VHH binders against TBC1 domain family member whacked (wkd). Designs and how they scored, part 3

Target 1, 363 residues: TBC1 domain family member whacked (wkd), of Drosophila melanogaster (Fruit fly) (q9vgl8)
Amino acid sequence: MATAPRSLDTISLCSTVSSCPDRNGFYGGFQRTDKPKEPLSKAQIIAREKKWLYMIDNWSIYMSKNYKKIRDRCRKGIPKSVRPKAWFYLSGAYLLKKKNPNVYNELLEKPGNPTTIEEIKKDKHRQFPFHEMFLDEQKVGQIELFNVLKAYSIYNPKVGFCQAQAPIAAFLLMHLPAEDAFWVFVSVCDVYLQDYFIPGLEVIQNDAGILEGLLKKTCPPVYRHLQKHKVEPLLYMTDWFLCAMTRTLPWETLLRVWDCFLAEGIRVIFKVALVIIGASLSRHKVRKTCTGLCETLAVLRSPEEHIVEEEFIINNMMRLNLRVEDFQIEHTRQKARRAKQKAQQEAESSGSGNGHRRNMPTL

## First folded at step 1 (VHH)

Design c7 (framework vhh_8cml_1)
Fold by ESMFold2-Fast, scan of step 1:
Structure c7 (fold): chain B 363 residues (1-363), chain A 123 residues (1-123)
Amino acid sequence: as target 1 above (363 residues)
Amino acid sequence: EVQLVESGGGLVQPGGSLRLSCAASGRTFSSYAMGWFRQAPGQEREFVALISYSGGSTDYSDSAKGRFTISRDNAKNTVYLQMNSLKPEDTGVYFCAADSFWELLDSTEYDYWGQGTQVTVSS
């Protein structure tokens, strides 16, 4: 993100750094967790693991005939031991890898675009700076991160490299071997976040409008507050969507959101965004202190801890009064607004930009 | 259109249990999410627990997690709050609330409210 705050790459964001990593490899930062115990019994964990392994062994049948069971199990949370394999299957990366044997290694052997390679080198250094894989430039994680981003820039030259891709690739490398992480990353960039990273940010601009329309339906008082103070969605939601929450959510919440995101697509990111916005500004007392743009943005950019806790996010996301049809209606409205904007710009003898829109993920 | 009446409050010693009931009248009870809020003297109303219209999803305040259980019976148009391991800090007037579509944390923004039932833990 060219203009986005890069708070994750500074010690001043969190000056508390431990000499030993947590269970997830974090030495510090807002994603470090020092939780003493698993809330599920060992018997419950084993039962859920067995169900997931059976489902993966019968994946094509579940995907075609019983997708609702996959969705429901993702919403419940994927067991930590099974999560990497589950994400590999949920994303369709297992099929991409099978169809493209040795392609990842072939891409790595290519030199790539020199300008793009230099951009990757510039931006890769500070992803998850407190994680054991990325603590310094010579760690294996930094090498793997460079390789995944380089390979993708050659695989999809229409995109090349976008800075927001780096935290996504780094996040996946924390869970998967480099080649598997690459194919999940390809699916995320090309399917889940289709056309998001193309220069010009046209898709995210249209999705900002969709988010506003959904907020008007789900939380009218908050919508009115944002309109009153001219708080444009791109000022707070851009990092949430382009990075798929990887720079925003506490670790356990991020894992639970990605379990749902890989099953249900971009509509999960919209629902999480709506919960964060609604919960952050739902209290009349909070809205009273937000007398303008700056105060409102400060609240949205730093949501209270309880709002971003995993159970709060997941439960409230599931309870939103939104159907697939609501997303389709807003998509149609934004497409119409964009077409009108393009027609007006063409009447002014000016280039209007792309009129292209991606399909919203369904099943 | 929902009218709410709470019951089950009373005096209990620390560590004790109480079960609150909220009886709803109206033809669309099953279309509302139902919540419990409480208010201590001189304090603002705070969220305690919430249950979705189907009963498939529940949420709790940090102080209620592990001690309180919310449930509903749509056939009886009733929502319940089972309170275990009660503490003096749980003392307050407990309100039942109904919300048509969004789970707001601001007590002033729920659609329908009951009159409240007093819960007193030791003093």
Scores: ipSAE 0.000, ipTM 0.159, lowest interface PAE 14.6, mean pLDDT 80

Design c8 (framework vhh_8cml_1)
Fold by ESMFold2-Fast, scan of step 1:
Structure c8 (fold): chain B 363 residues (1-363), chain A 125 residues (1-125)
Amino acid sequence: as target 1 above (363 residues)
Amino acid sequence: EVQLVESGGGLVQPGGSLRLSCAASGFTFSSYAMGWFRQAPGQEREFVALISWSGGSTDYSDSAKGRFTISRDNAKNTVYLQMNSLKPEDTGVYFCAKTLGSYFHYLSQSSYDYWGQGTQVTVSS
């Protein structure tokens, strides 16, 4: 449902399609940018490009002795010309590719699981339908998207295919040649979003609890509103986390968020989520119009343009009153809460805590 | 020392326009989002407009949307508020304010650490 456009979206998409793509290859849709601002001079851009290329040429040294410099440069935004190579290095994909020569091509030669292949074929055409790489079913982008998702389903059969993976793979293919995109995709799925795509939504359920705890700390009135109307986090944050914001954010914002995400991990997605939630529902007039679950979800699923603009997201994300320790505390709390709930459910199921069953030794 | 100095206020007829300016000094202006608030006679200070540190993002109160435009010139350390189609309800003292580092609570006065002295705007027929 999250990866499939609705009938109204289809109508809107047709009416917004231009004959000319924007500078990023978009013919239409919410990620098309007609007049992006250039915040940096050409001299500043060139200077940043040279610094990134030098850093990449000395990558092992920076990773081991000066990771702070990598992080700080990601937070400033990676220059467009260097971004693909930077993402390839940040993700560790350069090492994965080097250690696994020809593995991508070997995976493509395998038939794969027939059920999984049909699921991929059904879903792939729904990714970035207004982008020049994906507009035509016979375009190289559509073929490469199928190939990356097929290869991954064989590479990690425990996951196979999850619909949320398709927009991530498509997004990476817009920046990287197919084999390089595949190895970044492997790192994103197996490291950054570890276990997210395994059936059962186990990890994301835990992360929903972490998000709630962080929201209680950072924006108590919004937290209280969500509790009052029983707005469960999985109803609004699932697409944001599983797709790593690829279906949520305008193009330039998405690029800046991913620059940070590849350097700092899932905490970046939590921070972006907190900014979207806080900013969307901080205004009392907005909360007053959100009389229930449906009205609140509508606001969270369609945040106002200014909230998802590049500068707003990045500035508020980086300057949130949250420390690394706040995430660790909340993670510990959620694990403890889950352990208690599981122990209580197991005790009740075994009959050891009620009068319906005799007490028995446990080993 | 941080200073914010507002100017451009005055008396104007309903439907008229005014452009407010705020000259900032004593901090790295280009690193902070800036806001405009107003205080009507007998009322609390209320949010009017916000602009991000680069000028790439703006937000407005419901009453200001479509009529007011916030902008900034980082080279001149100045933030502006262009007010069009002014109404008697827009009468008040307009304050320029510097955000704290984190500003997603920007509708709250507590998200701002420095304030100007204010400039009077009077809309009267």
Scores: ipSAE 0.000, ipTM 0.269, lowest interface PAE 15.3, mean pLDDT 83

Design c9 (framework vhh_8cml_1)
Fold by ESMFold2-Fast, scan of step 1:
Structure c9 (fold): chain B 363 residues (1-363), chain A 120 residues (1-120)
Amino acid sequence: as target 1 above (363 residues)
Amino acid sequence: EVQLVESGGGLVQPGGSLRLSCAASGRTFSEYAMGWFRQAPGQEREFVALISSSGDYTDYSDSAKGRFTISRDNAKNTVYLQMNSLKPEDTGVYFCAAGPEWYLYESDYWGQGTQVTVSS
């Protein structure tokens, strides 16, 4: 797995980093691609921009009558100049902002939970430390990041703050003004990654089972290897899902994945995960070098650069013959499996009590 | 488990057409995605086209899209590449490959190749 941008290798990066930010605001770069994709012609870019702007101007019609066109255009990649506005509309944030006038400012005026605020303060400075917005504690980006995370913790106290939310909020702030970024962030946390950040990891545990079932279907030899060496999905997929790939993928790949993610939801994250796992472990020679849990995790946490390249990820994600029904089947199967395991666990605990009264059953 | 033999290559004029065939032997053909790759002299092997095991999904390189069509016949254990509007740049040895749907570049099964020459 490519779990971290280059900025996480701070000692090596600090000794060689460029003094000027790149076109996306990063010092030392964010991309891991050795041979980048040839750019589209200026005429092709302008044509795609015009189509996106027209679609946004007629958004309600496309959403209600022609969502397939929105989906297809997201899969081709949203032009960089219109991406922020497109993400604002795709996420439904434009409706959230319109429905909740001045709510963001009202949330910022509230003190919040002291414990949660302290947690946010400890994490905010760790997000993209080599981006010009976040380079030090006094940069506007650091202030805006704190504000978005604080506002959200008050907006949804059931979640409060989870460390995985910080890279998502920071990523959105690189594309959107703070208030707009906040409403996209609300949508991502409350809709796309619903209940992921609630203490207990219940949703991500269920999704780990779904990923495992999909792996069994799409790449049986890799599935068998993971089972043989007891490589549990939570050991490698947790960061991929909780952070929506923001700590994993090179910049250009991450943008393309998020274009799809905002149109098609969490299924996109599953498909990207399947490509990374499959491509990393499909070759028998590679699996032979992975003699156990640690060797296998090392491969999954640091995939080859070509595997996380823009076109490789997108094309192979699209090539996966997975339909909505396949996800529904796995979800139903995992729900049944977990219910059966809990029933068995309860039966075992009932048969050999520890000297305490058994609680009354709840239906 | 699968052996692949290409045929249908040859010399053709620019703007012409060729149909390549890849015959597979073995019981597991229907379990594999199939693809076509090409290699020009002194260059690395590059992707041309892919078809899923079910035949429901196809993908093409930018240079092939709109001009080439990949298809398969699981009853005959054969994959085809219909090449139209051929250009001199299409010249190369064409290989078929069988492998996992998600990563055909890691294929364990490759054909011997068939030469396609598009004369100026």
Scores: ipSAE 0.011, ipTM 0.272, lowest interface PAE 9.5, mean pLDDT 81

Design e1 (framework vhh_8emy_2)
Fold by ESMFold2-Fast, scan of step 1:
Structure e1 (fold): chain B 363 residues (1-363), chain A 122 residues (1-122)
Amino acid sequence: as target 1 above (363 residues)
Amino acid sequence: QVQLQESGGGLVQPGSSLRLSCAASGFTFSSYAMHWVRQAPGKGPEWVSSISSSGGSTNYATSVKGRFSISRDNPSKTLYLQMNSLRPEDSAVYYCARDYYDSSGYYDFDYRGQGTQVTVSS
């Protein structure tokens, strides 16, 4: 590679590049996704691509007899050229599409719930506004985003539409044709993030408690800091979980996390959250400057650049060494706690009589 | 309802300064990160600057770094953009935008104002 000339022309080209979309379609230069250096040789990339294509061609065998190999390869990062096809297989979307021929097109022809359709129309223009695919309401991406969200709201009327679903659908459309993206989206919403988008957000409230318990185990000083300043998990983790990190992580890190997420499920989102929280507040010097709720939230909502780098996140996620049993223990504890809180709230509600209730016929 | 109202734009000569303001209402201003975004005719939107909910962290596009300064006054629910050494290339409609949450790597916005026109011409 020859060194570019250090001329005014070179400087001018750099200025022009900063106002154009980058290799992944993002404008503005602030969220630059360009990597001037490739960490793997072309020979290594080709070798990994061949391994993934072979694995996909023999998918049923790997799923039934060698799932550990799928998991391990996801943790190393899926090659960019095979990632869309790998995600389609990992999510089980390939089976959903085969079982439901023409269903996506049939859903698009239905009118849907008028209130839900209006909510989707209000949100579609808010997704990735700096990405070339979504810049204008007339762009194909905006139409495809509306179509995927509309189709899903009809496919699963129990959920309908939740605003957090839009960045997930938009993210998938950046990688997959609309119909394939739809079936991956169905799997993500109905399996990976099961019941997350049901009105009332009860599952995410439960998961906030699970995250708190896991944090107490993995980083006790940080857990104590959050308790001292009354920093409730829902104030910083809600968007991380509901959007599966799509609004949180830099592009390359997000891709690596989703490679793992589609193989290992929601436990990956918990582990990433624990790494962000732990790394952001692990240093006593940082905690000392966080004298209250607002200062602590500012740190958690704006983690340092190095903390959200792909290798840092992936390596530290693996180092947490949390077992499935650890999640099951916290899930059981949180379910019991919420059942007790619900029973108490119902007792208080039934004991609350006002003048109107006392004078109403109870027939 | 959430409302964002920009003001302070105008026609100025190259090298001049302008201060843009954004008045926020209908939400707890101090709980949200805020952005300035601009769009020139025939071009896509360009992110200009962001500020965290507390004002403790600021970021700038390379094209404006060193010339523009973002600030906020949480008690008055107002966002500011101080623009110095203005260039013809800075001519655009400037929008105030509310972020859904504070982020160090990626900002996305829930709501955007109606915009204020800045024209830098000799």
Scores: ipSAE 0.000, ipTM 0.168, lowest interface PAE 18.5, mean pLDDT 80

Design e10 (framework vhh_8emy_2)
Fold by ESMFold2-Fast, scan of step 1:
Structure e10 (fold): chain B 363 residues (1-363), chain A 123 residues (1-123)
Amino acid sequence: as target 1 above (363 residues)
Amino acid sequence: QVQLQESGGGLVQPGSSLRLSCAASGFTFSDYWMHWVRQAPGKGPEWVSSISPSGGSTNYATSVKGRFSISRDNPSKTLYLQMNSLRPEDSAVYYCAKLEDYYGSYLEPFDYRGQGTQVTVSS
């Protein structure tokens, strides 16, 4: 509904919203929102802004002793006026910038790797090409996007440049001055999406297994459907995870998800993915129309509008009965599976099962 | 080999209607979001509309909202743009576009654009 007129077909599809029932037929994981969220009054917005500014002024004490308040405020949505500053603090970019005065400018003065620079030049103009900042290669946004990606490729030469990074950098530049956007981008690439962009895509392959295990727990009928039709997670989740939903979600939903992502980390991307998958495929009638791989992928790659609406995503993400321990269990299972596969492949004079997974952030 | 061929443009008077078509080939049309983009002389490209693979979700630029309707026919692999109440400012080359989608690889912003179809709204 957000910003686009509803067609009759869209209205009809929204009335048949899918949800994932438990073994007794009770719906707890995915639920339809009966009414769209009413816009906040100016007084409510001002009150939330005041709370965020106070929290930022006392950031160290909130991070150490009252993290749950930060998390809860992120889940409610950060007010537009304070969002850039909040993201700067949530990501730890504030500390990165403070510890590295002038480093961004120093990186910009370096020539960089010629091959990497040419790859960035070919790719940068393709990110959000119709957004006003990026329509013209001579506009400030296009120059700033090139600068952030160039600076990062020099800052972390093990990664260099990955095409999936460009949507993230462009998204951050829509909210932050270039240097601040750069340090948030560094945190996102090096901490939140640690090792995702290293050549070989090993971490995303490991995370595909984690997503599959979590789906088996949260929506077993959907899990069985995907197994039956050999729908591997990498076929639908790769863009969602590598781009941190920046190419997947409508703008208002994306902002709300990133508010949560910067507070709670990659677990948020997993939860959003589970909501999209569960809501898209939980009803038997929908699965019946998905007779194979292609039909199932078509549904997953094109979530219905109501599924990607901000309140639907946020509320259903929060309703998922997943704890930090559930992610750790699946991570441990995937490590064991990979170690076993690697041992088998090495016995056959075949190699590779190298995956490094960071610890999940605390809630 | 991805191919997109637009048709249906022409010279019309203000207030008229036109229906644009885009014939797609070389990929599984029903698996992809499709887009209409326009470019007026001396101006940058402007996104007009998008439609989901199933046709169940549509989006429009504010400048065309309520006047234009995007639709698709997956069996015939054809994308449509119904343009009503045309205005001189709608004069542009209209392009059919697909986002690149590589399984197990990076998503690229725009894979392919057709050669376009000219729409001129003038008395």
Scores: ipSAE 0.000, ipTM 0.127, lowest interface PAE 17.5, mean pLDDT 79

Design e11 (framework vhh_8emy_2)
Fold by ESMFold2-Fast, scan of step 1:
Structure e11 (fold): chain B 363 residues (1-363), chain A 122 residues (1-122)
Amino acid sequence: as target 1 above (363 residues)
Amino acid sequence: QVQLQESGGGLVQPGSSLRLSCAASGFTFSSYSMHWVRQAPGKGPEWVSSISSSGSYINYATSVKGRFSISRDNPSKTLYLQMNSLRPEDSAVYYCAREPLYDYVWGSYEYRGQGTQVTVSS
C-alpha cells in the first residue's frame, strides 16, 4: 500500500461506489472490496508480521539456507503492513537500488525516445481508473506511472515500452514509493518476465506451448476440448501472463498471487492459469455448453467468482502435482520444437541449412 | 557480468586446515553479503557461512560453527573461508555465492564457475 492502513470504521462505512474509497483506495470497479473478510485473528496477524520482520532482518541467511520458509510464508499470505517491504526484498530491488544510487533520477532527466514517450502517455490514463492514485490526470499516481515507465524505457531500450507493462507499474506504485516501485518493476520485467516484452512476443508464444503441455498432463479432458475447438492459448493466456494477473484477478487474490509470484517466479502464473482453466472447464456439463471457440473463450475470459477467490486459487495451486522438473521438461520440449520450426523456415528462405545455433533456456 | 572464482582446495588429512579464497569481479563487491556453499557427491547444496557487506554480521551452519571462519577484504574484492579441524564429512566442492536476489530461477544461490574441491582423507 502507497498510504498508511485505514481504520475498520472507514472501510465499513464506505458502501457507496463513487464517494468513498475502500481500504485499498478503490472507488469502484471489479477490484473494489467493501467488506473485508479477515481469515486471521489480530493476534495471528501480529505474530506473522513479527516473523516477516525478523526474516527480512536476516534476509540473506533465509534466502541462502532456508528459502523453503520464505516460500511457505508467501503462500500463507504476507501481512498487508509488511507486504511492500517484503516485495522490495523478494524481488531483489533493495540490492538494485543500493547498487544504483540516483540512477532513477538520472533516467528521468533524459528525454527518451519520442515515439515511446507518446505511447506511454496514451496508456497512463487507462490504468486502474477507479483507484484514488489514478482517477484523473492531476493525480500524482499518473505522474509517477509516467515516470516509472519512461525511466524503464531508457534503462532497457531493447524493450522500450509494451502496453502490458503499464498495469504492472501502476500496481507496484500502489504499494511502493516511485523509486522503490521502479526497481521492483525492473526486476519483474528483466528477470521474472524475462524477454516477455521484446517486440515479436516470442517468449509468450513458447510459454503458450508449455501451458498446453502442462494442461495435457494435469487435465486431459480440458486439453482435448481446447484442441477440438481450436482454442489457441494466446487467445486467453496472453493478458494473464504479460500483465502478471494484474488485469485479471480480484484485489485480495492478486495480492496473494503476487506474494507467491515474487518468491517462486513465473511458475506461479502457470499454476494460477492451470487452476482457472481446470476449474472453469473440468466439469463435463460445462464443456457441453461450450460448443465452440467463442463459448469457450467467454468462460475463460470471465471465470466464475468462486474460482478467482483467494483461498480457492492458492489452495488449488498448491495441490497441483507439478514439480519444478515438469516445467523444465516442457520448456526444453517447446524450445526444441520452436528451434526446428525456425530451422525449417530458414532452410526454405536461404536455400541452405548449415549453421549451429543453440537457443538457451530463458527460465 | 558477475564472476566468482574459488581457489585453495586440495587433498588433506583429517584435523588439517585449509584457507579458501573467492575472487569477485563484475559487481560492487562491498555492496553485497557473501556466502560459502558446499556440495558433496550425491547430495544437494549445503549453506556453510555468510558475511554481511560491511563484515559486521557473520553466521555459520551448526556443522561448521567453531571450526570455520569467514572473512572478506572489500578493497581486493576477495572472500575467505578458514577451515580448521577438517573432517571427512567436510569433503565437498566449495562455492562462493553472492547474496541472491531471488531463489526461484536457479535455486538458493547465485554462484558461478567450477568451485574448489576439498577432499579430507579417511
Scores: ipSAE 0.000, ipTM 0.121, lowest interface PAE 16.8, mean pLDDT 80

Design e2 (framework vhh_8emy_2)
Fold by ESMFold2-Fast, scan of step 1:
Structure e2 (fold): chain B 363 residues (1-363), chain A 122 residues (1-122)
Amino acid sequence: as target 1 above (363 residues)
Amino acid sequence: QVQLQESGGGLVQPGSSLRLSCAASGFTFSDYYMHWVRQAPGKGPEWVSSISGSGDSTNYATSVKGRFSISRDNPSKTLYLQMNSLRPEDSAVYYCAKDLWFGELDEYFDYRGQGTQVTVSS
């Protein structure tokens, strides 16, 4: 992953590190929240907690007959006290763990691929450097992070390890015991972000094209600006998608986005991306100051505080009139475009005189 | 039709307080983010503050954080900006804006009111 200099990353690197953690375990950085306001009264929080616990106790009924209620409650935000259990159920990890009661421990006993293990060891120390679980290489969080990533690399050897997986695993470990975090992580990698982490990163390249097509539909002036300055989506959206926003959003916004992501899938990440892009670049005055690639990327990598605020993101994401059909149309177009691109590349290679000498049908 | 009517501006001394109001009509007020934006003489518009439809979430520009407070009364369809410890650099025409995302303020003037002038001088 490219560690692009971002205003949020720059600010977090220059921020004073506190001697004690905030309520979420952060000693510093852009995700530290020193004095969050509770938007709801204690009575309202308790009422929402009771509704979530009741829903979880009747989970199979809600999943099969009333998923809309689950989705609507996720969009309102899951109460902090029930969020870990809710995420465990939303992801289907509760069922994966029940079906595979000893598998996590069995995977940990295996040696794994030596090359993959060394890659994991090199990357784990970079996750959430200001969080109490990951401040020190000796902390239990660092050991648990290694274990989850090692176990997954053995569980799904087609993927092995991708650097973008580390922030996701670390984020989940901040909410769940290691084994539970592992099964949520399996679901995220194998279902929500299916095939994203396979070597070659072909799916994210395809999804970059889908994002571009959706942007052309939802915000044509911004689409034209990005085309004019050759701002390829992979230059700004790669971290957003591969890490499921874990390295991008302020902490409270990230939690709200993940509440929705676990209920509605990757379309949430697309919608959040479209809100960030649109809100950052829709104003003509802002585009006028973005005279090229570098200026435009700086804006996209450092969105204004109000744009990444939780209710702004959630409300504007929900107000995007994008239907399943819109995603299907763009997916079909991108498959055709990439197939044509590969065919042209192959034709050019053959035309150089290094191609087939004659048609050879299979006999 | 969306209509926004700002009021409460005036001439005040540095360190004084003012409360601006915006009366909204023509849309379901409680469903929309509302914003305060200001434009000083010779400068472009500057976003000041935002509040969610429910009123549960508020944001402020760094220049006004800790001095200004945004609020709303959904039953009366009114948006407020409480401005404390006013400085000469706060002098501007203050505008109420509906759903200021995707650059709407600069491009959709019918989503903003006529403005109210605030002048902070000795």
Scores: ipSAE 0.005, ipTM 0.253, lowest interface PAE 10.5, mean pLDDT 82

Design e3 (framework vhh_8emy_2)
Fold by ESMFold2-Fast, scan of step 1:
Structure e3 (fold): chain B 363 residues (1-363), chain A 123 residues (1-123)
Amino acid sequence: as target 1 above (363 residues)
Amino acid sequence: QVQLQESGGGLVQPGSSLRLSCAASGFTFDDYAMHWVRQAPGKGPEWVSSISWSGGSINYATSVKGRFSISRDNPSKTLYLQMNSLRPEDSAVYYCAKGYDFWSGYEDDFDYRGQGTQVTVSS
């Protein structure tokens, strides 16, 4: 009898292979329940749809006096039939459109910055080829995408165009008519992702530091692993934040995350990022296979399918014990850290003094 | 305290069936994926099957696919493995395992495993 083969690492990945497919995801704001979660019936979906339509019909009252109900319903998932209208209201786009009649059409009449327009033209054909709106047989989506991006570049010339904006605009056009999509897009770029797209990427660099601070609090072993191998957040989180997950998450998960994102803002993107990082790297055996920068980035850039599933992301995002003040603390710490780095850089660059006089003597 | 208690093993002849059970306590059973793992004498542990928290997603090792069925009863906090057409190579200690919770601070590829139940398939 031959000696038995050595143990395989098959078991090391068994938890990563498990998936949690549920078309409805988890129900309730926070998932602290000892009872099994039941799939939504058609009757329950209709009931949630009616509640959303009632909230929309009374939107100003809910926004001013009962925003918590809006937030809680977003966390449960918005019914597919009312989602476009809900997003239009959640983003404040309905007010932006009402305040700015004909502005979208006026922006489209303008020629715009020639360099910016050329950049948009080169990029627009790369968005969501799986959707019929963007197929060669129907150029309507491609035209509408160009129009939204052109209009925004003129509306906010401080930003102009950033390639990360194109997947956001395309995603919104899959849900909304062009003018409505434009005003949601304006809100996303100017409010939710404020200053993200201005040249220099200063805000995303600050947010990278905030993400590291939150990770140190929520998953210390993963934080230490990333620090040990000098895995800078901008190497894996840039597309997650700049594109608001539109290039990262599967369709159903992306819809659920955006339901929450439009209600709660950028904190949702941080929480989703923490779930992806934590679920991908918190297992000791996985970290042992990630011996350096490249191996770690490969895991983070291609997370296991079960990690990006609707139910898994939403459940684990809701289980994070992070409060608004935790984000505020990290924001304050990161600003202080970057201010010190800038002061140090300025001190180093001024280390060799030249004389004050720059005048050349006349003959 | 997390506790997993397996039962249902025994000595059977090739071609026989066995149903393994795992009684879970000390954690919210319906929030975690559950796994069956086996270890034969002189060999390393081998993953057998996994089931998601709801029972909606199920996976099997190639060696048992079509013969074994994993299931769970969340109200009773019990995991099952129905083993049909048993072969001598299925002889092993079978362990119930709780899926890893990355927010709990555990570092195992599965968070906890039980004491095991012996399955011997011999003529």
Scores: ipSAE 0.088, ipTM 0.406, lowest interface PAE 4.2, mean pLDDT 81

